Miniprotein binders against q96jn8r1131to1294. Designs and how they scored, part 74

Target 1, 164 residues: q96jn8r1131to1294
Amino acid sequence: TLEFLENHGKNILLSNGNRTATRVASYNQGIVVINQPLVPQLLVQVRIDFLNRQWTSSLVLGVITCAPERLNFPASACALKRAAWLLRGRGVFHNGLKICEKFGPNLDTCPEGTILGLRLDSSGGLHLHVNGVDQGVAVPDVPQPCHALVDLYGQCEQVTIVNP
Short names: E, the ipSAE of ESMFold2; O, the ipSAE of OpenDDE; V2, 0.75 times the mean of E and O plus 0.25 times the DockQ between their complexes.

## First folded at step 7 (miniprotein)

Design k61
Fold by ESMFold2-Fast, scan of step 7:
Structure k61 (fold): chain B 164 residues (1-164), chain A 96 residues (1-96)
Amino acid sequence: as target 1 above (164 residues)
Amino acid sequence: DELERKIEEIIYRAFELVDKGELEEALELIVEAIRLAVENKDKDLLVWAIYIIANIAYELGDPELLEKVLELAEEAYELTKDPEIKKLIEYLEKDL
């Protein structure tokens, strides 16, 4: 079954069989990674459980192509200096640089209960799903193996892995 | 190493300010971090700082700042020969 890895950001507490991640302090140090590679056709989904509107920005989703078990996570996913493709707000970022300005809905405004999904298609394109709706290809030709990453940044203080 | 942690804290604070929309404050902090990283020949922190200032430039949509970031990246590449910085230069050139 899909679980969050025990290697995670310092402010994270895992519960519910490592399927729920809670950020227990501040606004950062909230990176979690799924325990198995994102292989083509696998849909990984998380539900936004709790938003703290004290903060401006919210959840970041994406993939990394480095081994996550001993990765030293920075305070925020967008500061990753290793190979990373991230969705933040409306933007698509590669290793901290914005490569697409407007893709899908604004992740900073998704309400509690929203289900966000990541999937690789058969050509290696990374797709975002929002409440079951495929938003299209955010990133083409993602290198493999890669791992799904969620950064419980800012407003987003809790997510839970949800099966389709 | 103590100085490395101090610079890293400045970079993370600047990143927080970017996300809060305080771009002017973020820019001031990141410029200080770049200066310190250059003085201490810290390749990793210099690369991180350049990524942050590039993000600030893109959020502001300021062509002059984007051009300045490209110049900084080119100078950093001459100092470090770091392939990650070379990739950054290629990315920035596409937008100019």
Scores: ipSAE 0.000, ipTM 0.214, lowest interface PAE 10.8, mean pLDDT 78

Design k62
Fold by ESMFold2-Fast, scan of step 7:
Structure k62 (fold): chain B 164 residues (1-164), chain A 96 residues (1-96)
Amino acid sequence: as target 1 above (164 residues)
Amino acid sequence: DELERKIEEIIYRAFELVDKGELEEALELIVEAIRLAVENKDKDLLVWAIYIIANIAWELGDPELLEKVLELAEEAYELTKDPEIKKLIEYLEKDL
């Protein structure tokens, strides 16, 4: 059973058996991590439950290669640098650099009810799924072990893990 | 309104600075934004500024600043009765 880890950003409240994450304050400190490593063919999916349009940016989705159970999370996932490969807005980011322009939909404009998924293929390629549709390989050769991460940044104040 | 847009710009700059870990610069901007929001009686901008200063205080690990932010939030809630401010107060109280 997939759950969010009890170790998370300071502004997160977990509920629904640790399957729902709510950011209860501000716009940041909202990083959550899935409780199992992202192994090949495991599809991890979250649904966007609530958007607060007072903010301009929205959630960030990706993977980290450091152990999450005792990690002191930074204010935003982008501060994780070398340990993180992140999908933000229209881009793919690693180590503070945009490594791909316009991959998939703009995450800053995905509406409530959107289901976003992460999956590793047999070759270590990280795939984004949007409402069940595979967007292709966002990042090739992701180092393993790695862990799926969601940063409830800005507009995105609540997500829930959904079964495949 | 021109002044309202300028205050919003200051707040967005503070967001970027907090995100980058430039906490002292962010604090200076947020203090100025709070001052202007109070003068302009802009409830929404005041709420944004309080959220930002709370995060700065948290990152700095300054319990005195956190306590002052809690007092500010309580005063703002009495003035506005805004449910987002009430949620922030509950959150801040857990860390004191």
Scores: ipSAE 0.000, ipTM 0.127, lowest interface PAE 13.0, mean pLDDT 78

Design k63
Fold by ESMFold2-Fast, scan of step 7:
Structure k63 (fold): chain B 164 residues (1-164), chain A 96 residues (1-96)
Amino acid sequence: as target 1 above (164 residues)
Amino acid sequence: DELERKIEEIIYRAFELVDKGELEEALELIVEAIRLAVENKDKDLLVWAIYIIANIAQWLGDPELLEKVLELAEEAYELTKDPEIKKLIEYLEKDL
């Protein structure tokens, strides 16, 4: 089954059989990665369990194309640059550039209980799912292999992997 | 103090933006925090805000950002005549 990798950001504590990730300090150093490649038709979903309103921004979702098992994670996913395609707020980002201005709902305002999903279609398009609703293609032609990433940034201090 | 809490909140937002690489937006927030500290007549908050800006600029190592921070520190010194801000200006000048 799906789990978060043991290799993660410094502020992360894994529990519940590595299916729950908690950021135990600060606002950053909260990157976690799913334990297997995101292959076409696999839907990876996480539920937002706890939001700390002290912070303004919230979680970031996306994919990375580098091998995550021994990666030295930066403080935030936005520093991954060329290896990462990220959904943050309402934007889609790659290599430090905003490649789409408004895609899906604003991730900084999703409440506790929201279920967010990532899926590749047969053509390599990355889809975001929100509470079971496919938002469409956020990123076309994602290189393979790639791995689903969640950055428990800012407000989002806990997420849990949930089955479809 | 309500104003002190507001200034701290703005500074933390600025740190989040620095992490994301949104440097121009971060600087605008820090400038707003400095203005609020001046309005509150709180020398300690003003000195703290300037030190935070300096640390961020030094961490990033961008010469243009370091020069902008130096200018802000010089303006703060003109307003306060604070010896701690003067020491910070001397420190920042070494990194340029």
Scores: ipSAE 0.006, ipTM 0.296, lowest interface PAE 9.7, mean pLDDT 81

Design k64
Fold by ESMFold2-Fast, scan of step 7:
Structure k64 (fold): chain B 164 residues (1-164), chain A 96 residues (1-96)
Amino acid sequence: as target 1 above (164 residues)
Amino acid sequence: DELERKIEEIIYRAFELVDKGELEEALELIVEAIRLAVENKDKDLLVWAIYIIANIAQYLGDPELLEKVLELAEEAYELTKDPEIKKLIEYLEKDL
């Protein structure tokens, strides 16, 4: 059963059997991590439940290669740098650098109800799925083990894990 | 490695200060992190720090902070000649 880890950003409240994450304050401190490693063939999906359009940027999702159980989460996933491969807006980022200019839809404009998924293919490529549609390989050769991460940044104040 | 970890810790602290509304103190920490990256020739850390500061400044919409970030980005471009920083400068100038 997929759940968010009890170790999470300071502004997160978990509910619904640790399958729903709500950011209850500010615009940051909203990082959550899935409780199991992302292994090939596992599709991890979250639904955007609530957006506060007062903020300009929205959620970030991706993978981290550091152990999440004892991680002291920074205010933003972008601060995880070398341990993280992140999808933000239309870009793909690693080590704070944009490694792909335009990939998939703009995450800052995805509406409530959008289902976003992460999956590793058999060659270690990280795929983004949007409403069930595979967007292609965002990151090739992701180091393993890795863990799926969602940063409820800015607009995105609530997400829920959904089964495929 | 050791320097990178120190710079990351400074940036983590800066984000905590932004959350508390202490923008001036947060910016001072980011400037210190940039200074350390410049002195130690760590281009990747410098580029990363500038991008994070720019994102926060744009989100907060403070004109004075945006001007300060533009100055920092211009200094970073002078030191690195990184085309991504040049592109960021052009984007920031449109917001001023």
Scores: ipSAE 0.000, ipTM 0.187, lowest interface PAE 12.4, mean pLDDT 79

Design k65
Fold by ESMFold2-Fast, scan of step 7:
Structure k65 (fold): chain B 164 residues (1-164), chain A 96 residues (1-96)
Amino acid sequence: as target 1 above (164 residues)
Amino acid sequence: DELERKIEEIIYRAFELVDKGELEEALELIVEAIRLAVENKDKDLLVWAIYIIANIAQELGDPELLEKVLELAEEAYELTKDPDIKKLIEYLEKDL
């Protein structure tokens, strides 16, 4: 079964057999990574459990191509630079650059209960799934191996891994 | 690196201020981050700070700020020859 790695951002507390991640302080230091590489056809899903509307931005989803088990996580996924391809708001970002302006729904407005998924297709394209619906290819030709990450940023204070 | 970590904290605080609509305070923090990178002659931190400022400028859609960021990015490219900065300059030019 899929779990979050025990190496994570400083403000994270793992529970429910390492399948629930809670950010217990502030708005940042909330990066978690799935314990297995994202291989083609593997669908990794998380459910938004709790939103704190004191903040305006919300969670970031994506992949990293560096080894996560001993990574010293930065305060935000955006600081991972070349190693990360990220979905934030409606944008797709790589190495601090917005490479696609309008992809899928606005992640900053997804309500509690939303299920967000990441999957690689057989050509290495990264797909976003929202409540079971494939949004299409957000990033073509993701380098492998890569690992799914969630940054519990801002509003999003809790997520849980959900099986398909 | 303690300095890199300090600059990172400043920039992410600025992101949260942008999200709250506190644009003036956010810009003050970003300017401080650039000042620290320049003062310490750290080319890598300067490059990183420019990436973040460019992202903020694009989100704000402020033409004057975007032009200033473009100038700063061009100076950083001449200093570093970093190919990611060259790509950033291309993205910024599309927004002008």
Scores: ipSAE 0.006, ipTM 0.252, lowest interface PAE 9.7, mean pLDDT 78

Design k66
Fold by ESMFold2-Fast, scan of step 7:
Structure k66 (fold): chain B 164 residues (1-164), chain A 96 residues (1-96)
Amino acid sequence: as target 1 above (164 residues)
Amino acid sequence: DELERKIEEIIYRAFELVDKGELEEALELIVEAIRLAVENKDKDLLVWAIYIIANIAQELGDPELLEKVLELAEEAYELTKDPYIKKLIEYLEKDL
């Protein structure tokens, strides 16, 4: 079964059998990682449960290619450098660089109840799914193994893993 | 938002420099990021930048810089009402 790893950002509390992640403080230190590698055709989905509108930016979604079980997670997923490919706002980011200006919907404006999914295709392309709709390839040829990552940043204070 | 992206990239780079012990260069970048975050009214990036400049000031141990950072944190608290900035202000006041 899909769960969030016990190793996570310091402001995270896991509940619901490690399927719900809540950021209990501030706006950062909210990185969680799925317990299984993101292998081709596996669809990992999370639902946005709670948004705090005092903050401007919202959750970040992506993949990390280093082993997450013993990582000392930084305050923000952006600090993971070469190890991470990230979807933030409407951009796609890798190693401090914006590699795509506009991809999919603006993640900073997705409402509570939105279901966001990550999937690798057979060619190693990373896909974003929004409420069941495939947005296309955000990142081609992702190195493997990789793990799905959610950064409960800013507005997004709670997410829950949901089945397809 | 293009400006929000640029601010975040500057903060990220300053964070990298802090991690590498390049405190003087990190300070120059983070001061720019704070200015831009205030102008852009981006509360969450402002809070992050304030924490980084406070860390730099504490590691450098410069009393003049610590006083300036305390003033910046007070202004950031008025703009964000972030409870962690309030807690940071309390810690910085003890250092002075």
Scores: ipSAE 0.000, ipTM 0.145, lowest interface PAE 13.9, mean pLDDT 80

Design k67
Fold by ESMFold2-Fast, scan of step 7:
Structure k67 (fold): chain B 164 residues (1-164), chain A 96 residues (1-96)
Amino acid sequence: as target 1 above (164 residues)
Amino acid sequence: DELERKIEEIIYRAFELVDKGELEEALELIVEAIRLAVENKDKDLLVWAIYIIANIAQELGDPELLEKVLELAEEAYELTKDPWIKKLIEYLEKDL
């Protein structure tokens, strides 16, 4: 049921029924968005399929509150002009500005095979799940509607949507 | 527009350098990008560049630079009236 939207960063190639996203060039232009709003209790999960250790940083996960279907994506999720809450490394960022220093594991060090999930709780808190383990609330009171976003940045060149 | 493309490329380069921890070189590039975006009246690129220089200032933790970036963000808000710049100013004020 869950798929990546056909609108995505220009270096992305979708396959496997739009459930696998591959960044085919460079280190950026790798933003993908899930095809339906992130509603409370929906757990959206992606598996890291391939890491290129040539680059220092890795994937970014989060939510955006703008309509993604015809958005012209910037080179990196952190450059998004519209409201975006992102998890990068160990930080939590709002439109590229760090608002929390240390949350969850360091995303730059997650190995291939790691399953990362995003879920809203009933109070609108955004949770990160790592290999099935809830890391807690990264962002409270996320505005709705919002959409789950993955930025295949740096090391992360391929992810696949997986069910729970 | 060729000039817009060049400014955008400088911004992308600066962001790559931030990601690699080359903060001093990134700062030089983003300052130039801001100057060009202002001169070219490109509000969208100016907003991007302001967020990047704010990130550099936050990473460096230099109070003098943070003060200068806050002033720059205030000027950018007057030019653009962009709500994201207004939120950025609020965040920067808390860091001071």
Scores: ipSAE 0.012, ipTM 0.297, lowest interface PAE 8.1, mean pLDDT 81

Design k68
Fold by ESMFold2-Fast, scan of step 7:
Structure k68 (fold): chain B 164 residues (1-164), chain A 96 residues (1-96)
Amino acid sequence: as target 1 above (164 residues)
Amino acid sequence: DELERKIEEIIYRAFELVDKGELEEALELIVEAIRLAVENKDKDLLVWAIYIIANIAQELGDPELLEKVLELAEEAYELTKDPEIKELIEYLEKDL
């Protein structure tokens, strides 16, 4: 069964059998990682449970290719350097560079109740799913093994893993 | 709110420059972000900016800069009382 790893950002509290992550302070230190590698065709989904409009930017999600079980998480997923491919706002980012413009919906404006999914296709392409709808390939040829990552940044203070 | 967003964007740009190996330009940006965060009394952005400048100092390996960053971190700790800054101070002291 899918759970968030017990190793997570400092401001995270896990509940609901490690299936709900809540950021209990500030706007950062909110990285969580799924407890098993993202293998082809596995769809990992999270629901946005709570948004705090005090902040302007929101949830970041993507994949990390380093081992997450004992990783010392930085304040923001963007600081993971070459190990991470990230969806933020409408952009796709790797190693501090925007590698794609205007991919999918603007993650900074997705409302509470939105279900966001990550899936690898058989050729290693990373797909974003929004409320069950495949947005296409955000990142081709993701190195494996990789793990699904959610950064409860800014507005997004709570997410829950949702089964398909 | 908008000033906080502007400071955050400067910090993010500095982080991007660090990843590109443009350490001197990153240093200029992060120093400005620290100044603005202090002026705006934004403890969270100040803590983040201090972590970025510490990363820059470590990558440059400049003993004088490391000592200056330690001084900045000590000042930031007095302003924020953030335990992460305290841990960073202890870590940086070992480097000296």
Scores: ipSAE 0.000, ipTM 0.168, lowest interface PAE 11.3, mean pLDDT 80

Design k69
Fold by ESMFold2-Fast, scan of step 7:
Structure k69 (fold): chain B 164 residues (1-164), chain A 96 residues (1-96)
Amino acid sequence: as target 1 above (164 residues)
Amino acid sequence: DELERKIEEIIYRAFELVDKGELEEALELIVEAIRLAVENKDKDLLVWAIYIIANIAQELGDPELLEKVLELAEEAYELTKDPEIKYLIEYLEKDL
C-alpha cells in the first residue's frame, strides 16, 4: 500500500493512514515522499485537496534519486542537493536549473480535485499524468532507484494519495 | 565538518534569496560558497553551488554571466569528473 514516509518537511502533518499530507504552517517546509521506489509502470497519484489562494505558486512534484528515509529536507524541493527532477509551474527542473520551459499544464493553476500522477516507462522516462491523461515524457533517463516526491508549496496545503 | 556545515548554510541562504527574487545578493553569496568549496576540496558542495549559480545566471538573463558560469562548470568538471556537471556544460553550450 502506498503511503507517505514519516520523514517529511517540518510543516507537514500526516493523517488518513499516512495517505493524506497537510501543510499546517507558512508556505514551505512541505516536502513528502512516497514510501517505496518508483519502479517502471507503477503509477503514483495524489489528489489536490485544498488550495490557499493567498500564495502565488503551488505544488511541485517529481523524483529524487537519493534515499529519502533520513534526508534532511530543505525549505523547498528546488533546493535539494541530491539529484532531483522536478515539475513546477510549466517548467521541468534538474537540481534547481530549468531544463524545459513548457511541459504539460501549468501546475500553479490546477484546481482542487485535480489528480496528478507520476510513472516511469520501461526506458526510464518520467511521465506526468493529469486527471488520468498521460502528458508524455517530462524527463528522459531518470536514474534508478528513484522516489516520488511532492512539495506542498505555496497554494497547495493538502494532498491525498489515490489508487488508480 | 564545521566548515562543511558553514558552506552548506551559505548555499541554503543563497537559494532562499533566489526564491525571494534577491538575485544580486544570492549571486554574491554563491560565489563565496564556490570559493570555499574549492578550497575545502568538497566536490559534492561544489557541484551543488555550480547548479545554483547557473540558475541565478539563467534568471538574470545575463549572457556575460552565463559565459562565466560555463567556464566555472568546465573547471568544476576537471576537479570532480561528476556527470551532473558534464550535463550542465552540455545544457549551457546548447544555449550559446
Scores: ipSAE 0.066, ipTM 0.452, lowest interface PAE 6.4, mean pLDDT 83

Design k7
Fold by ESMFold2-Fast, scan of step 7:
Structure k7 (fold): chain B 164 residues (1-164), chain A 96 residues (1-96)
Amino acid sequence: as target 1 above (164 residues)
Amino acid sequence: DELERKIEEIIWRAFELVDKGELEEALELIVEAIRLAVENKDKDLLVWAIYIIANIAQELGDPELLEKVLELAEEAYELTKDPEIKKLIEYLEKDL
């Protein structure tokens, strides 16, 4: 069963059998990681449960290639740098560098109830799924093993893991 | 290694400046870090520093600086043979 790891950002509270993550303070310190490596064909999905429109930007979604069990999470996933490939707003980022413009929908405008998914294809390409629709390859040749990550940043204060 | 630790500290300071939008100071620091990483033959720190200077070039949007950073990345690839640098070169070429 897919769950969020007990190691997470300082402002996160896990509930619902570690399948719901809530950011209980501020706008940052909200990184959570899935408890199993993202292996080819595994589709990991989260639903946006609650948005606080006080903030401008919203959640970040992606993968990390470092071991998450003992990672000292920074305030924002963007600070994970070389170990992370991230979808933020409409961009794809690696090591702080924007490697793709205008991939998928703008994550800063996805409403409550949106289901976002991550999947590796057999060639190591990272796919984003939005409400069941494959957006295509956001990042080719992701190193393995890697782990799915969600950063409950800004507007996004709660997500829940959902099954396909 | 004392020098390795010093280079790593300079890279982290440059990165913090990029996050604050202090791109000119970040550029000065990261150029020094690249020089030191090359002299110290530290491939991992060189790869990290090259990604930071590429980010600075993207934020500034200066085509001449982007071309110069692409040349630096090509030199770093010859020194490291790191596949991440090869991939970075491909990303930078698309931006030009």
Scores: ipSAE 0.000, ipTM 0.210, lowest interface PAE 11.7, mean pLDDT 82

Design k70 (at its last fold request DockQ between E and O 0.89; V2 from the best seeds 0.86)
Fold by ESMFold2, fold request of step 9:
Structure k70 (fold): chain B 164 residues (1-164), chain A 96 residues (1-96)
Amino acid sequence: as target 1 above (164 residues)
Amino acid sequence: DELERKIEEIIYRAFELVDKGELEEALELIVEAIRLAVENKDKDLLVWAIYIIANIAQELGDPELLEKVLELAEEAYELTKDPEIKWLIEYLEKDL
């Protein structure tokens, strides 16, 4: 069963059998990781449950390619120094370098109820799904194993893992 | 290490300045962070700082700066042997 890993950002409270993550303070310290690596047949999906509109920026979604169980997470996913491939706003980033200016929808404008999915294709390409619709390849060849990550940043205060 | 933490903070601040469009200030900060990382022999922070200066150079759209960043990345690879910097070199060489 997919759950959020017990190792998470300091402002996260896990609930609902560790399938729901809530950021309970501030605007950051909200990194969570799915407890199993991505494999080509696995679609990891989270639903945006709560947004706080006082912030302009919203969640970051992506993968890390290092073991997550004992990582010391930074305050924000964008401060991950290595092994990180992130979708933020409309951009795709690797370790702080923007490698794609516009991919998929603007994550900062996704409303409550949006279901965001991550999966690998057979070539190791990382795909974003939005409400069941494949947005294409965000990252063409992600090293494996990789682990799905959500940073409940800014507007995003709660997400829940949902089944495809 | 106090110096290591300060270098990390400078690098992240430079990244944030890119978001704000303050590219020249970001460049000044990241150049200082690189100097400090080299002096402190901090290979991991040097590699990350090179990623951030590459991002800044890309946002500036300055081909001369991008060539200098590529040269810096190649020197950093010789120093660190870090596969993350190898990936970056290959990425920068594809700037078509």
Scores: ipSAE 0.859, ipTM 0.937, lowest interface PAE 0.5, mean pLDDT 92
Fold by OpenDDE base, fold request of step 9:
Structure k70 (fold): chain B 164 residues (1-164), chain A 96 residues (1-96)
Amino acid sequence: as target 1 above (164 residues)
Amino acid sequence: DELERKIEEIIYRAFELVDKGELEEALELIVEAIRLAVENKDKDLLVWAIYIIANIAQELGDPELLEKVLELAEEAYELTKDPEIKWLIEYLEKDL
């Protein structure tokens, strides 16, 4: 089953069999990683459960290509110094380098209840799904193995892994 | 360790400045971070800093700076053989 790893940001509390992540303090330190690596055609999805609209930025979604069990998580995904491919706002980033200006919907404006998914295609392309709709390839060739990452940042205070 | 933390903070600050459109200030900071990373022989932070300066150059739309970044990346790759630097080199070559 898909679960969040016990190695997570310091402000995260896991519940519901480690399928729900809640940021219980501050606006950051909310990184979680899904246990199973992404493989072609596996759709991994999370639902935005609660938003705190005090903040302008929201969750970051992406993948890491390093071993998640031993990773020392920074305060935010944007501070990941390597092995990171991230979707933030409408941009796609690799280790802080913007590789796409505008992609899919703005993650900072997704409402509660939005279901966000990640899927690798047979060519190694990373797809974003929003409420079941394929938004296209965010990253054309992602190194494997990789793990899905969610940064509960700013607005986003809770997410839950959901089945397709 | 303290120096490492300082370098990390500078790199992250440079990234934040890029988000705010303060590209010139970001460039000044990241250049300093690169120098410090080299002096401290911190390969990981050097790689990260090179990604950030590439981002700055890209946002500035400065092909000359991008060329310099490419040269820097190539030199760094010779020293580190880091596959993520290799990726960056290939990425930059497609844009130049």
Scores: ipSAE 0.844, ipTM 0.937, lowest interface PAE 0.5, mean pLDDT 95
Fold by ESMFold2-Fast, scan of step 7:
Structure k70 (fold): chain B 164 residues (1-164), chain A 96 residues (1-96)
Amino acid sequence: as target 1 above (164 residues)
Amino acid sequence: DELERKIEEIIYRAFELVDKGELEEALELIVEAIRLAVENKDKDLLVWAIYIIANIAQELGDPELLEKVLELAEEAYELTKDPEIKWLIEYLEKDL
């Protein structure tokens, strides 16, 4: 079963069998990682449960290609120096480099109840799914193994893994 | 290693300047950090610095600087054999 790893950002509290992540303080220190590698055709989905609209930016989604079990996570996913492919706002980023200006919806404006998914296709392309709708290939040829990552940043204070 | 720590500090300062939109000052610092990382043979810091200068060049929209960054990345790949530098070279080549 899919769960969030027990290694996570310092402001995270896991509940619901490690399937719900809540950021209990501030706006940062909210990185969580799925406990299994993202293998081709596996769709990992999280639902946005709670937004605090006092903040302007919101959650970041993506993958990392380093082993997450012993990582010392930075305050935000944006500060990951290596091995990171992230969807933030309207953009796609690799190790801080913006590789796509506009992809999919603006993640800073997705409402509570939105289900966001990550999936690798058979060619190694990383797809974003929004409420079940495939947005296309955000990142081609992602190195493997890789792990799905969610940064409960800013507005987004709670997400839950949703499985079929 | 004191030199390694100093290089890391310069790179981190450049990263903070990029976050603040101070791209020209960040560029000046990151160029120095790259030179020092090459001299010190610190592969991890070199890769991080190369990604930062690539982002700065892209945000400035300077084609000449992007061409120089591609050359730096090619030299960094010979020194490190790092797959993320190889990825960056292919990325930069596609847009040139």
Scores: ipSAE 0.612, ipTM 0.812, lowest interface PAE 1.2, mean pLDDT 88
ESMFold2, look of step 8: ipSAE 0.820; ipTM 0.926
ESMFold2 (binder alone), look of step 8: mean pLDDT 80; pTM 0.759
OpenDDE base, look of step 8: ipSAE 0.756; ipTM 0.898
ESMFold2, fold request of step 9: ipSAE 0.819, 0.850; ipTM 0.927, 0.936
ESMFold2 (binder alone), fold request of step 9: mean pLDDT 81, 81, 80; pTM 0.777, 0.776, 0.772
OpenDDE base, fold request of step 9: ipSAE 0.823, 0.834; ipTM 0.925, 0.931

